# Ledger of designs, part 42: VH-VL binders against Protein PLASTID MOVEMENT IMPAIRED 1 (PMI1)

Target 1, 154 residues: Protein PLASTID MOVEMENT IMPAIRED 1 (PMI1), of Arabidopsis thaliana (Mouse-ear cress) (q9c8e6r131to284)
Amino acid sequence: LVRIGMQKLSCLLSVEVVAAQNLPASMNGLRLGVCVRKKETKDGAVQTMPCRVSQGSADFEETLFIKCHVYYSPANGKGSPAKFEARPFLFYLFAVDAKELEFGRHVVDLSELIQESVEKMNYEGARVRQWDMNWGLSGKAKGGELALKLGFQI
Below, E stands for the ipSAE of ESMFold2; O stands for the ipSAE of OpenDDE; V2 stands for 0.75 times the mean of E and O plus 0.25 times the DockQ between their complexes.

## First folded at step 21 (VH-VL; framework fv_bermekimab)

Design z3 (from y4 with heavy chain V50L; at its last fold request DockQ between E and O 0.53; V2 from the best seeds 0.00; counts 0 for: pae E 3.8 > 2)
Fold by OpenDDE, fold request of step 23:
Structure z3 (fold): chain C 154 residues (1-154), chain A 123 residues (1-123), chain B 107 residues (1-107)
Amino acid sequence: as target 1 above (154 residues)
Amino acid sequence: QVQLVESGGGVVQPGRSLRLSCTASGFTFSSYGMHWVRQAPGKGLEWVALIWYDGSNKYYAESVKGRFTISRDNSKNILFLQMDSLRLEDTAVYYCARDQPWTMFGEYYMDVWGQGTLVTFSS
Amino acid sequence: DIQMTQSPSSVSASVGDRVTITCRASQDINSYLAWYQQKPGKAPKLLIYAASSLQSGVPSRFSGSGSGSDFTLTISSLQPEDFATYYCQQYDNFPLTFGGGTKVEHK
């Protein structure tokens, strides 16, 4: 219903998982993974290879890719970019051998990233290429941070 | 019939000014951004300037910044290029070209072109 | 500025030939690339946009491919009316920039 008259855009989301850092010593030895999925469904979810925490850090150094569609309605004129339907993605760190542990969840709307890039192009003459994300962790990982780099390709 | 017609070109002395015009017809002019693109004799295409549909935003090539001014009169369907402090390297056929009717992903390619107007210099 | 390098600068071909023109950007421009055709004494004509989308009214023998920094324009079977100069243009960043052009001429 909502998508009647809307256009579909194919997009490749890239997620460079850099590291989980400043983790408590109690987490040393745990195997961690990072999961990226659409917020509304687990279908198409991707995750990193397990990485063991050592000296308070898990260095993933892995890039994940997700193909998805973003829906939009065109806007007349050059005064405003196209209007995009929300496309939220869920990001979370997990323990491979202790799935009951939760370290927090973070949401990023891909449509907002696209819109931000378009707006920057329109008003500053250059597109946004990459978003550096540094998220605080919770639970047993309180005090730690998850570092990611997001990008997309149309 | 969608059409763009340039005018105002001619022979000019270095350091002088010249104003080019582009008259649009066959489409809703006020809904489109407009470009100027030039081509020196026997050379390739060079983008010059862009103006948004309502004139609220403008972009220029570095080679013309501070000397050229792009503007438009939507009530008359006319695009302008005011060229001041003209130089020999400004010798070219100047084309006006239509941008896309809406901003989706920042589409800045040109689907309609005029036949161009020639600007040359006298010694 | 983003530099667009076309190759070859000229190509001699015959009717019916497959012609391939390449364009390389000095940096990653995703798919923000257009192709134009220009005949002598005429204005450019848009052929391809978004790297691979065929402009309405353009013959299907024209096709565009590529993403990132390397792009290709292909004419599957050259026709007499296809002898012209072709230009690529990036619109990933201002200033907008064109390639140097490729002249397709009679062998």
Scores: ipSAE 0.604, ipTM 0.841, lowest interface PAE 0.8, mean pLDDT 93
Fold by ESMFold2, fold request of step 23:
Structure z3 (fold): chain C 154 residues (1-154), chain A 123 residues (1-123), chain B 107 residues (1-107)
Amino acid sequence: as target 1 above (154 residues)
Amino acid sequence: QVQLVESGGGVVQPGRSLRLSCTASGFTFSSYGMHWVRQAPGKGLEWVALIWYDGSNKYYAESVKGRFTISRDNSKNILFLQMDSLRLEDTAVYYCARDQPWTMFGEYYMDVWGQGTLVTFSS
Amino acid sequence: DIQMTQSPSSVSASVGDRVTITCRASQDINSYLAWYQQKPGKAPKLLIYAASSLQSGVPSRFSGSGSGSDFTLTISSLQPEDFATYYCQQYDNFPLTFGGGTKVEHK
């Protein structure tokens, strides 16, 4: 019964996890992972293999894929455009052997990426396909950054 | 029933002008983008032009840019293609085609096509 | 411009055969690909959109697959009404472009 009158787009979110870098020396030797999940649920959550910090860097170089659906209300025929329901994903770095450590959380709404891709095609003739993200870390990782490349497949 | 009917094709002289019309029925015309697609005799399909549902944006293939103008009259449910400075290379069957509603994330594919109208030349 | 290359240009087949047609884009087009059927003297008909989604009213023997740059249309068991020319079309970028077509003919 939920989402009456909405249509569904099946999507695959792609996340290339490049590296966590500029990490404090106190983190050398830790095994880190990156988790990506839907904001509202752990179902279908994916994570990288552990990567050990060496000289302030953990070089993941791993691509994650998450299946999801993006829901939208169709145009009503009076010039009202389709309205997209938010599809937020949660991203965070974690320490495998010290899960109590927090390094910050980041949110990306896939529906906004899809809309930006459509807008670029409509106004420039080509879609944006990749979003490079470089996020500042917090907590024990303060001063460090997490580098990701995002994309999606319909 | 959803229907598109082209008209206005014929035999013309090179360098002349011709206006094609496409009459739409059975759907809310003002909610859909519209295309012209042409097919030269014995050849494949070539996209010609697109107009947005409200006429605010128009796109053209390079081969017709500056010579052809797509337009629409939403009050009469009519799509037009004004073809100026016609050349022998413009010989084709011209189809009008309905885009998807703007609810499918920039989905530029055509689910309803007209029967086509033929444009050819004489001296 | 994105060039769309179809293979083969023609195929001879019998009723009941499994027929496979390929379409290659000159660059990654995600899944922004449609397939059309065209019979002689008639307008094209949409079969598949978004690479693999079946248009309403199209028989389930038609299926599409692929993403990125390589795509396939499959007819699982050819019927007499399926003899036609098939076109792919990308809608990732303007200008919109079609493949050159694949004619499926009587053996």
Scores: ipSAE 0.356, ipTM 0.787, lowest interface PAE 3.8, mean pLDDT 89
ESMFold2, look of step 21: ipSAE 0.278; ipTM 0.741
ESMFold2 (binder alone), look of step 21: mean pLDDT 93; pTM 0.956
OpenDDE, look of step 21: ipSAE 0.000; ipTM 0.599
ESMFold2, fold request of step 23: ipSAE 0.205, 0.052; ipTM 0.730, 0.684
ESMFold2 (binder alone), fold request of step 23: mean pLDDT 93, 93, 93; pTM 0.954, 0.954, 0.955
OpenDDE, fold request of step 23: ipSAE 0.578, 0.026; ipTM 0.837, 0.669

Design z5 (from z1 with light chain S93N; at its last look DockQ between E and O 0.02; V2 from the best seeds 0.00; counts 0 for: pae E 20.1 > 2, placed apart)
Fold by ESMFold2, look of step 21:
Structure z5 (fold): chain C 154 residues (1-154), chain A 123 residues (1-123), chain B 107 residues (1-107)
Amino acid sequence: as target 1 above (154 residues)
Amino acid sequence: QVQLVESGGGVVQPGRSLRLSCTASGFTFSSYGMHWVRQAPGKGLEWVALIWYDGSNKYYAESVKGRFTISRDNSKNILFLQMDSLRLEDTAVYYCARDQPWTLFGEYYMDVWGQGTLVTFSS
Amino acid sequence: DIQMTQSPSSVSASVGDRVTITCRASQDINSYLAWYQQKPGKAPKLLIYAASSLQSGVPSRFSGSGSGSDFTLTISSLQPEDFATYYCQQADNFPLTFGGGTKVEHK
């Protein structure tokens, strides 16, 4: 698939995986990981080292880095702002030794993070470079939450 | 091209047994999970069963658990549904469907469907 | 079991209309939802998976949105071949369950 009329940005997505918290007691002792990948493919997929649940928490404290590209149509003097092509990433918690368990998945579109950062610079003179995420888990982990910090570098 | 073809439907008496087959072609059958889904005449869709690509795990709807058995023969590219103790409420068109291969655990979507085979009962 | 409620049960529309179909889950299912199209006498066809991902070969006039418990299928400009019944399906937990269907028919 060739992107005609677009420019390419090389980006580094950073994902600090803080913790999975408030997990049901039935999950104590499980080894958990967090995976980040492109939504439609495993190309460039990364995951944390296993972290065992103790007292309803798995404290990862690990940062993942994913190299990727984002395509955009640049702004011009005709009043057309820069437009960024969608770049969705899938995030999910998994049990290393019980892959059949489902805890939910979340999608973050890197193009939306870039656009938000550009807009805040334009309107407020400040660029947002970090997003704190606190996602509710589902399935067998319902009631728990996954805490992450996202960022990117151009 | 990718294709699924069901067979083995027909008219049967309540309490009897029937075995449905689904023949796969145009893809590597042993790499995919497979579903059975049924649809009563004029009604909506009801998921029936799932089998993993290697047959190691099987899942059933509560309405068929203990009566139906899903199985596969990867050497012949055939999916089966053994239906025992059939009831009038089992009247439906039965579809086999391929599980989407790139989904994660606990997330199942059916990307290719067969034409269906009808199971009915004499009045 | 997770109950899936579709609205409306039927919609009358003309070619060129924008059609919106809603699906509500009885609990939070994240984005684990698919949309299928079924024409009379035919098998269902996957349109959308993971709430918003367009299956290959599906026209871009189809789109999906939503997360949690509320989901929408939109047909931006209805075509003659789009008159059909549409089903949502949750993939969050077993048993997999479908909505009751929405019939899109000629006005």
Scores: ipSAE 0.000, ipTM 0.482, lowest interface PAE 20.1, mean pLDDT 85
Fold by OpenDDE, look of step 21:
Structure z5 (fold): chain C 154 residues (1-154), chain A 123 residues (1-123), chain B 107 residues (1-107)
Amino acid sequence: as target 1 above (154 residues)
Amino acid sequence: QVQLVESGGGVVQPGRSLRLSCTASGFTFSSYGMHWVRQAPGKGLEWVALIWYDGSNKYYAESVKGRFTISRDNSKNILFLQMDSLRLEDTAVYYCARDQPWTLFGEYYMDVWGQGTLVTFSS
Amino acid sequence: DIQMTQSPSSVSASVGDRVTITCRASQDINSYLAWYQQKPGKAPKLLIYAASSLQSGVPSRFSGSGSGSDFTLTISSLQPEDFATYYCQQADNFPLTFGGGTKVEHK
């Protein structure tokens, strides 16, 4: 009902999970995974294959793909060109065999990526975009960082 | 970096006119609706006006209708507020703010604000 | 016009405290509600939009809830930098209107 008049945009989100780096020595030997999910629900969550920490690093080198829809209000009659419905995704590193450990969580709103893409299209004309993300880790992984590359296509 | 910078505030006499400006940088100005919001000293926030990204539509608070005019020059990345017939109750810091495009149902939020410009009156 | 009423007008709290402030709309505004933070001498900062969506860059200790006419902003563990005045704003209809504000001050 609240989406009356809104339009639907098909989107492919690609998440290249590069590596977790600069991890404390105490994490060596742990199997780690990276999970990507909608912020509001665990349904449809995707995650990497487990990767063992060695010499302070877990090299995932894996790409996750998420097909989703984004809703938006058309530009006509709006104060802005378009109003995109927020589409936040949650990213976090986890220990496969110790899920009680927390290493921090990060949120990326897909609608913001779309908006940035639309703005850049005026200059570059490309619909495919990529963002490099480097997030600091917390908890037992304090001092470490998670490196990702986010791809977006509509 | 996204930035808004207001200017044009100062001391005026009642009944006089003043034009405020807001210069935008770090984003595609012409792609966003823009707001004016004011705050009297020691008081809360009061929405003043909104202008469409292309200037096609304008909305005003009842307190300023017929006296204030919002406008923009997209070629120069500038937002304006023409204030005529100024009153003592118009005393405030005036903020320009960008209309956020990221919403659930197309409503109106302000995600980027300038630091404001003060408008006061002489005794 | 839609009137927005905040409660309380001020609250004294300590670092680490859970702080809850409420906003009531004079009519049903669905989820068309935002929360802003303002520090003395500074411009407002958007914290929450669409009642519960966290603005990019805002710490996760901030959360918003509610729909219809009653809304809540929660700071799970108050930090030193969180002492400020908070405003709600209805984003449903013109004129856009703000609540009266809630000042979170040091106990």
Scores: ipSAE 0.022, ipTM 0.598, lowest interface PAE 5.8, mean pLDDT 89
ESMFold2 (binder alone), look of step 21: mean pLDDT 93; pTM 0.950

Design z6 (from y6 with heavy chain L50F; at its last look DockQ between E and O 0.02; V2 from the best seeds 0.00; counts 0 for: pae E 14.9 > 2, placed apart)
Fold by ESMFold2, look of step 21:
Structure z6 (fold): chain C 154 residues (1-154), chain A 123 residues (1-123), chain B 107 residues (1-107)
Amino acid sequence: as target 1 above (154 residues)
Amino acid sequence: QVQLVESGGGVVQPGRSLRLSCTASGFTFSSYGMHWVRQAPGKGLEWVAFIWYDGSNKYYAESVKGRFTISRDNSKNILFLQMDSLRLEDTAVYYCARDQPWTMFGEYYMDVWGQGTLVTFSS
Amino acid sequence: DIQMTQSPSSVSASVGDRVTITCRASQDINSYLAWYQQKPGKAPKLLIYAASSLQSGVPSRFSGSGSGSDFTLTISSLQPEDFATYYCQQADNFPLTFGGGTKVEHK
C-alpha cells in the first residue's frame, strides 16, 4: 500500500518480558518462550531465550527490541494534530518443545501507544515512560498471566 | 556494575587516523543505543555521534560528518569511533555514553558514561 | 541546530544555600531536557531527564522545572559534594546540544 503524503518515522519498540506466572502444575518443567512480531508478517520476529517453568513460574527477565517504521501525517499548523498509521504487533507465549500448544495471542498497536503518550502529556501533563502489561493466558495455561513492560524510542 | 571503559586515545599528528574503543559490561549491550560526546580542555560538552542498538542507524554532529564513523560489535560488547582526517580542533576527552532505554518519544538522555579517553596532538 | 544558553556562567555559594541555574533553548523543545553534573576530571552524571524527572540515585534536593524554552535546575540546600559544573542538554532533535555550563563554586 502506497503512503502518499506521509512521512516515515523510524521507531524502536522495547519489550521487557518479565515472567509467566501462576501457571498450572502440569506445565512445570516445560521450556517457554515469548515471541513478538509485526501482526501482518513474520519478518523481523524476535523471541526470548527458552525459560523453564518452575513452581508455576517462568522468569524471563529479558528485553526484546523490534525496529520498525511508523508512517504519519504531520500536524498541519491549522489545528490538525499529527496522525499515526496503525502499527500492530503480535505477542504470544509458546512452549519450545510442544509448539502445538497455544496460550493466547495479544495485539498491541504502537501507533496507539504513541497517541496515548501525546494525549497524556498534552491533556493531563503526565509523561508516560512505559506500559506495564499483565495478560491472562488461555488454553493449557488458563489461570496464568504474562507480565511485560512496553516502551518505544523514535 | 554497569560500566563503560574507553580506550585508544593518545597523542597523534594532524591528518592521521585514530580508532577509539568503548568496552561495555554489566548490561546487555546489544539492547542499547550508544553515544560519543567530547570535551575540549577547559570547554563544555559537545555531542559527536549516536548509533542504534543494532548499528542500523547512525547520526553525527556536522563538525565530524564524513570524517568520523561510529560502529559497534555486539558480539564483543564494544563501541567504536573511527576518526579520520584528524584536526587540531578535535583535541578533546572523548566519552562513550549509554542511551537511556525508556523514553516516550525517542528523546535522548545519556544515563551511563565512561571515564573518557584523551585525544591530543604533538607539534 | 538548537542553541542552549545557560546562566549564570558561575555561582559562588555556601553550603546550605539554595542555588538556581537557568537554561534557555533557541526554540520550543517541549520538556525534552536533561541536566548533568560534572566534577573536575570526571565524566558527567545524569541528574534530571524530561525536564523534571529525577534520575535514580540522585538526591531529592535536586529538582528541575520548565517547559517550552525556559528551564531551571534547583539545588534546595547545597551540600559540599554539589560543587561542580552543571550542563543542560536538549534531547529534542539532532544534533544534541549542551548549554555552556554553570560552575557552582565554594565562596
Scores: ipSAE 0.000, ipTM 0.521, lowest interface PAE 14.9, mean pLDDT 85
Fold by OpenDDE, look of step 21:
Structure z6 (fold): chain C 154 residues (1-154), chain A 123 residues (1-123), chain B 107 residues (1-107)
Amino acid sequence: as target 1 above (154 residues)
Amino acid sequence: QVQLVESGGGVVQPGRSLRLSCTASGFTFSSYGMHWVRQAPGKGLEWVAFIWYDGSNKYYAESVKGRFTISRDNSKNILFLQMDSLRLEDTAVYYCARDQPWTMFGEYYMDVWGQGTLVTFSS
Amino acid sequence: DIQMTQSPSSVSASVGDRVTITCRASQDINSYLAWYQQKPGKAPKLLIYAASSLQSGVPSRFSGSGSGSDFTLTISSLQPEDFATYYCQQADNFPLTFGGGTKVEHK
């Protein structure tokens, strides 16, 4: 019912997983992966190949692609040019062989990226956008950080 | 950086008029609906008014309808609240807030707030 | 108008505690619900929108759940900076309305 009267926008999300860095020495030797999934469901989750921590770093250098749809209301229907349905994605680092370990979770709403892109298009004219993300880690990985580059196009 | 700054508050007498202003920066002002929300001292939040991004439509709380007028100047990135026939119960900090664009169909949220401007009355 | 009722009006808690705040709407508002945090002398801050969507920059210890008329804000492990007043708001129809607020205080 929520999507009645809404428009559908096709979107390609690219997630360049750069590296997990400044990891404690206790994590050396662990095989790590990065998972990207919709917040509401594990279905359609994508993840990197395992990468072993060496000298406090796991260099993934891998790009994940997620094709999805975003829904929005027309400009003439609300007090703003468009209302985009929230599309939150979860990003988290995990240990391949010890999935009980938690290193923190981060949420990015794709609709926010789209909105920012639309605003910038008025000035820059580019449809493809990229955001650099650097998130602190928790748990056993406290003190470490996960570096990503989020790309988006419609 | 996205920012909203309210101004125009002060001490007034009952029955008088006052105009509040909210200056926006760091985002495309003309692309967003805007809200006024007020908070009486020690009390909760009360929605006051909303205006469409282009000023084409306006909504008011019943408590201020007929007395307050919301408006905007997109060329100057300013939101206004004209308050006429002021009453003691209008005493409050008045916040301007940006309407969030990342919502489900037909929903209204406020994702950016100013620091507020205080309106009080002489006694 | 849609009335929003929060419970409790205040709660005493310690750092590390799990805190749960509820909000009830006088009618079905689907998932059209937001949660805000307000600290003394400061403007409100959006935490959750669409009942369960975490606003950008908000710590993951905050979560929202519910649909219809009953909603919940949960702080999984209360931090020192979380002592504040929290408000729910229905985003379904005008006039927009807020709950009465819940003050999270030190025990």
Scores: ipSAE 0.020, ipTM 0.583, lowest interface PAE 7.1, mean pLDDT 89
ESMFold2 (binder alone), look of step 21: mean pLDDT 93; pTM 0.951

Design z7 (from y6 with heavy chain L50I; at its last look DockQ between E and O 0.03; V2 from the best seeds 0.00; counts 0 for: pae E 13.8 > 2, placed apart)
Fold by ESMFold2, look of step 21:
Structure z7 (fold): chain C 154 residues (1-154), chain A 123 residues (1-123), chain B 107 residues (1-107)
Amino acid sequence: as target 1 above (154 residues)
Amino acid sequence: QVQLVESGGGVVQPGRSLRLSCTASGFTFSSYGMHWVRQAPGKGLEWVAIIWYDGSNKYYAESVKGRFTISRDNSKNILFLQMDSLRLEDTAVYYCARDQPWTMFGEYYMDVWGQGTLVTFSS
Amino acid sequence: DIQMTQSPSSVSASVGDRVTITCRASQDINSYLAWYQQKPGKAPKLLIYAASSLQSGVPSRFSGSGSGSDFTLTISSLQPEDFATYYCQQADNFPLTFGGGTKVEHK
């Protein structure tokens, strides 16, 4: 078993979906949603309520919470830091009434966020509480952006 | 059993120096940050200093900066506090404490404490 | 420096009572707060870290809550061994600082 000697860390991923912005006028009137799911498993997808595009913007102002776990090897007797197994999540914007439209997909690996937090705190004394993400959209939404804020709790 | 044992306390005169030691056992000392915390008789706790697991970083309370030096010898599992230019206000029981090794955001908790060693003055 | 204000400074309680101790930080410290128990002549003992996480070996009658600047330690049913002084400690920024302590005493 690849996880022999590893511990399970229960995590709550926090996704504040702020807005899809700078959308082309051709998208006004569409109802949009944002979906977050584990990339490695298909179950447990979470999405926002639909938000209608008005004047090039869909202002979600909704926070999603995803329960998950991350496997890690604790610091060993050789004085090395903990090592976290990858935990990728897939994020995408979708149109409720036009599911054939694609606006791009983005991946964030929670283990890398955890690793950054540990490293910054251990060596710089800095806290990292939140990651602001602004992702360029593609397809019919090209030129637009999806803004969200990520966090996690243990 | 995880254990910390302080030594080196005693009665001194103001302006003199004193070196405290803390011997660690039962855990991999070189993987843990370490603290000194003091408590004046009948008073609350006051954080004094921290040293990183490898000695790379050190931080001090303002009241002791420039007078106290925290250090460690990982080959001997010993934490030190060199106290120079001692003042009456330094009267306290001095505890060494282990920094909790697993903090997600680099926050600082003291999960194992020694029994303390008393520093007092004959004035 | 982050000032930690504990209240009350002391509380008289009987075995079986619910005891609540509060701690207020002078600025937002997220959930980076610890609670310690100290008995006379003994070293402090970590009870709670990260505001609400129970340290291994600590009885479940102890609980912590709060975030930001206001925090609470609760002892749901006081036991004879719980008469002690309790300290909060902010874990956010140097210098690390403790509250002034709350003595939980018999009566």
Scores: ipSAE 0.000, ipTM 0.519, lowest interface PAE 13.8, mean pLDDT 85
Fold by OpenDDE, look of step 21:
Structure z7 (fold): chain C 154 residues (1-154), chain A 123 residues (1-123), chain B 107 residues (1-107)
Amino acid sequence: as target 1 above (154 residues)
Amino acid sequence: QVQLVESGGGVVQPGRSLRLSCTASGFTFSSYGMHWVRQAPGKGLEWVAIIWYDGSNKYYAESVKGRFTISRDNSKNILFLQMDSLRLEDTAVYYCARDQPWTMFGEYYMDVWGQGTLVTFSS
Amino acid sequence: DIQMTQSPSSVSASVGDRVTITCRASQDINSYLAWYQQKPGKAPKLLIYAASSLQSGVPSRFSGSGSGSDFTLTISSLQPEDFATYYCQQADNFPLTFGGGTKVEHK
């Protein structure tokens, strides 16, 4: 009902999971995975294959793809060119065999990436964008970081 | 690198006019609606006005209708607030703020704020 | 006009505490609600938009919930830098309106 008059944009989100790095020695031997999901629901969640920590690092080198839709209201007399419905995604590292462990969670709003892309298109003319993300980890993984590369196509 | 900088505030006499300016940088100014919001000393936030990205539409708070005029120069990345017939109750820090485009259903949020410019009155 | 009422007007808390503040709209505003943080002498900062969406760069200890006319901002574990005044704002209709503010201060 609230989406009356809104338009739908098809989007392919790519998440290159590079590595979890600088992990404490106590994590060596653990199998880790990275999960990407919509913030509001677990439905449609995707995750990497398990990767074992060795010498303080888990090298995933895996790309996850998520096909989704983003809704937006056209400018048509609005204060901004378009109003995008928020599309937040949740990213987190998890232990495959110890899911009770928490290493922190990070949120990226796809709508923000789209808006940034549109703005940059005015200068660069490219429709494909990529963002390097480096997030600090918490809990048992304190001191470590998760390295990702985010991109999307519309 | 996104930044808004207000200027033009100062001490005025009741009934006089004053024009505030807000200079934008670090983003495509012409792509965003812009707001003015004010805050009296020790008080809460009060929305003042909004102007469309292309200046095609404007809305004002009832307290300033007929006295204040919001405008913009997209070629210079500047937002203006022309304040006429100033009253003592207009005493406030005046903030300019960018309208966020990342809304659920076309609502109006302010995601970037300047540091404000103070407007006061002489006794 | 839509009136926004915040409660409480002030709250004393300690670091590590769970802090909850509420905002009530005079009418149904769906999820068209934002929360801002303001520290003394500084400009407001957007924390939450669309009632529950966390603004980029905002710590995850902040969360927003609610729809219709009743909304809540929660700080799961208060940090030293969180002592500030918080405002809700309805984003549904003009004129845009803010709540009266809630000051989170040191106990």
Scores: ipSAE 0.000, ipTM 0.571, lowest interface PAE 12.5, mean pLDDT 89
ESMFold2 (binder alone), look of step 21: mean pLDDT 93; pTM 0.952

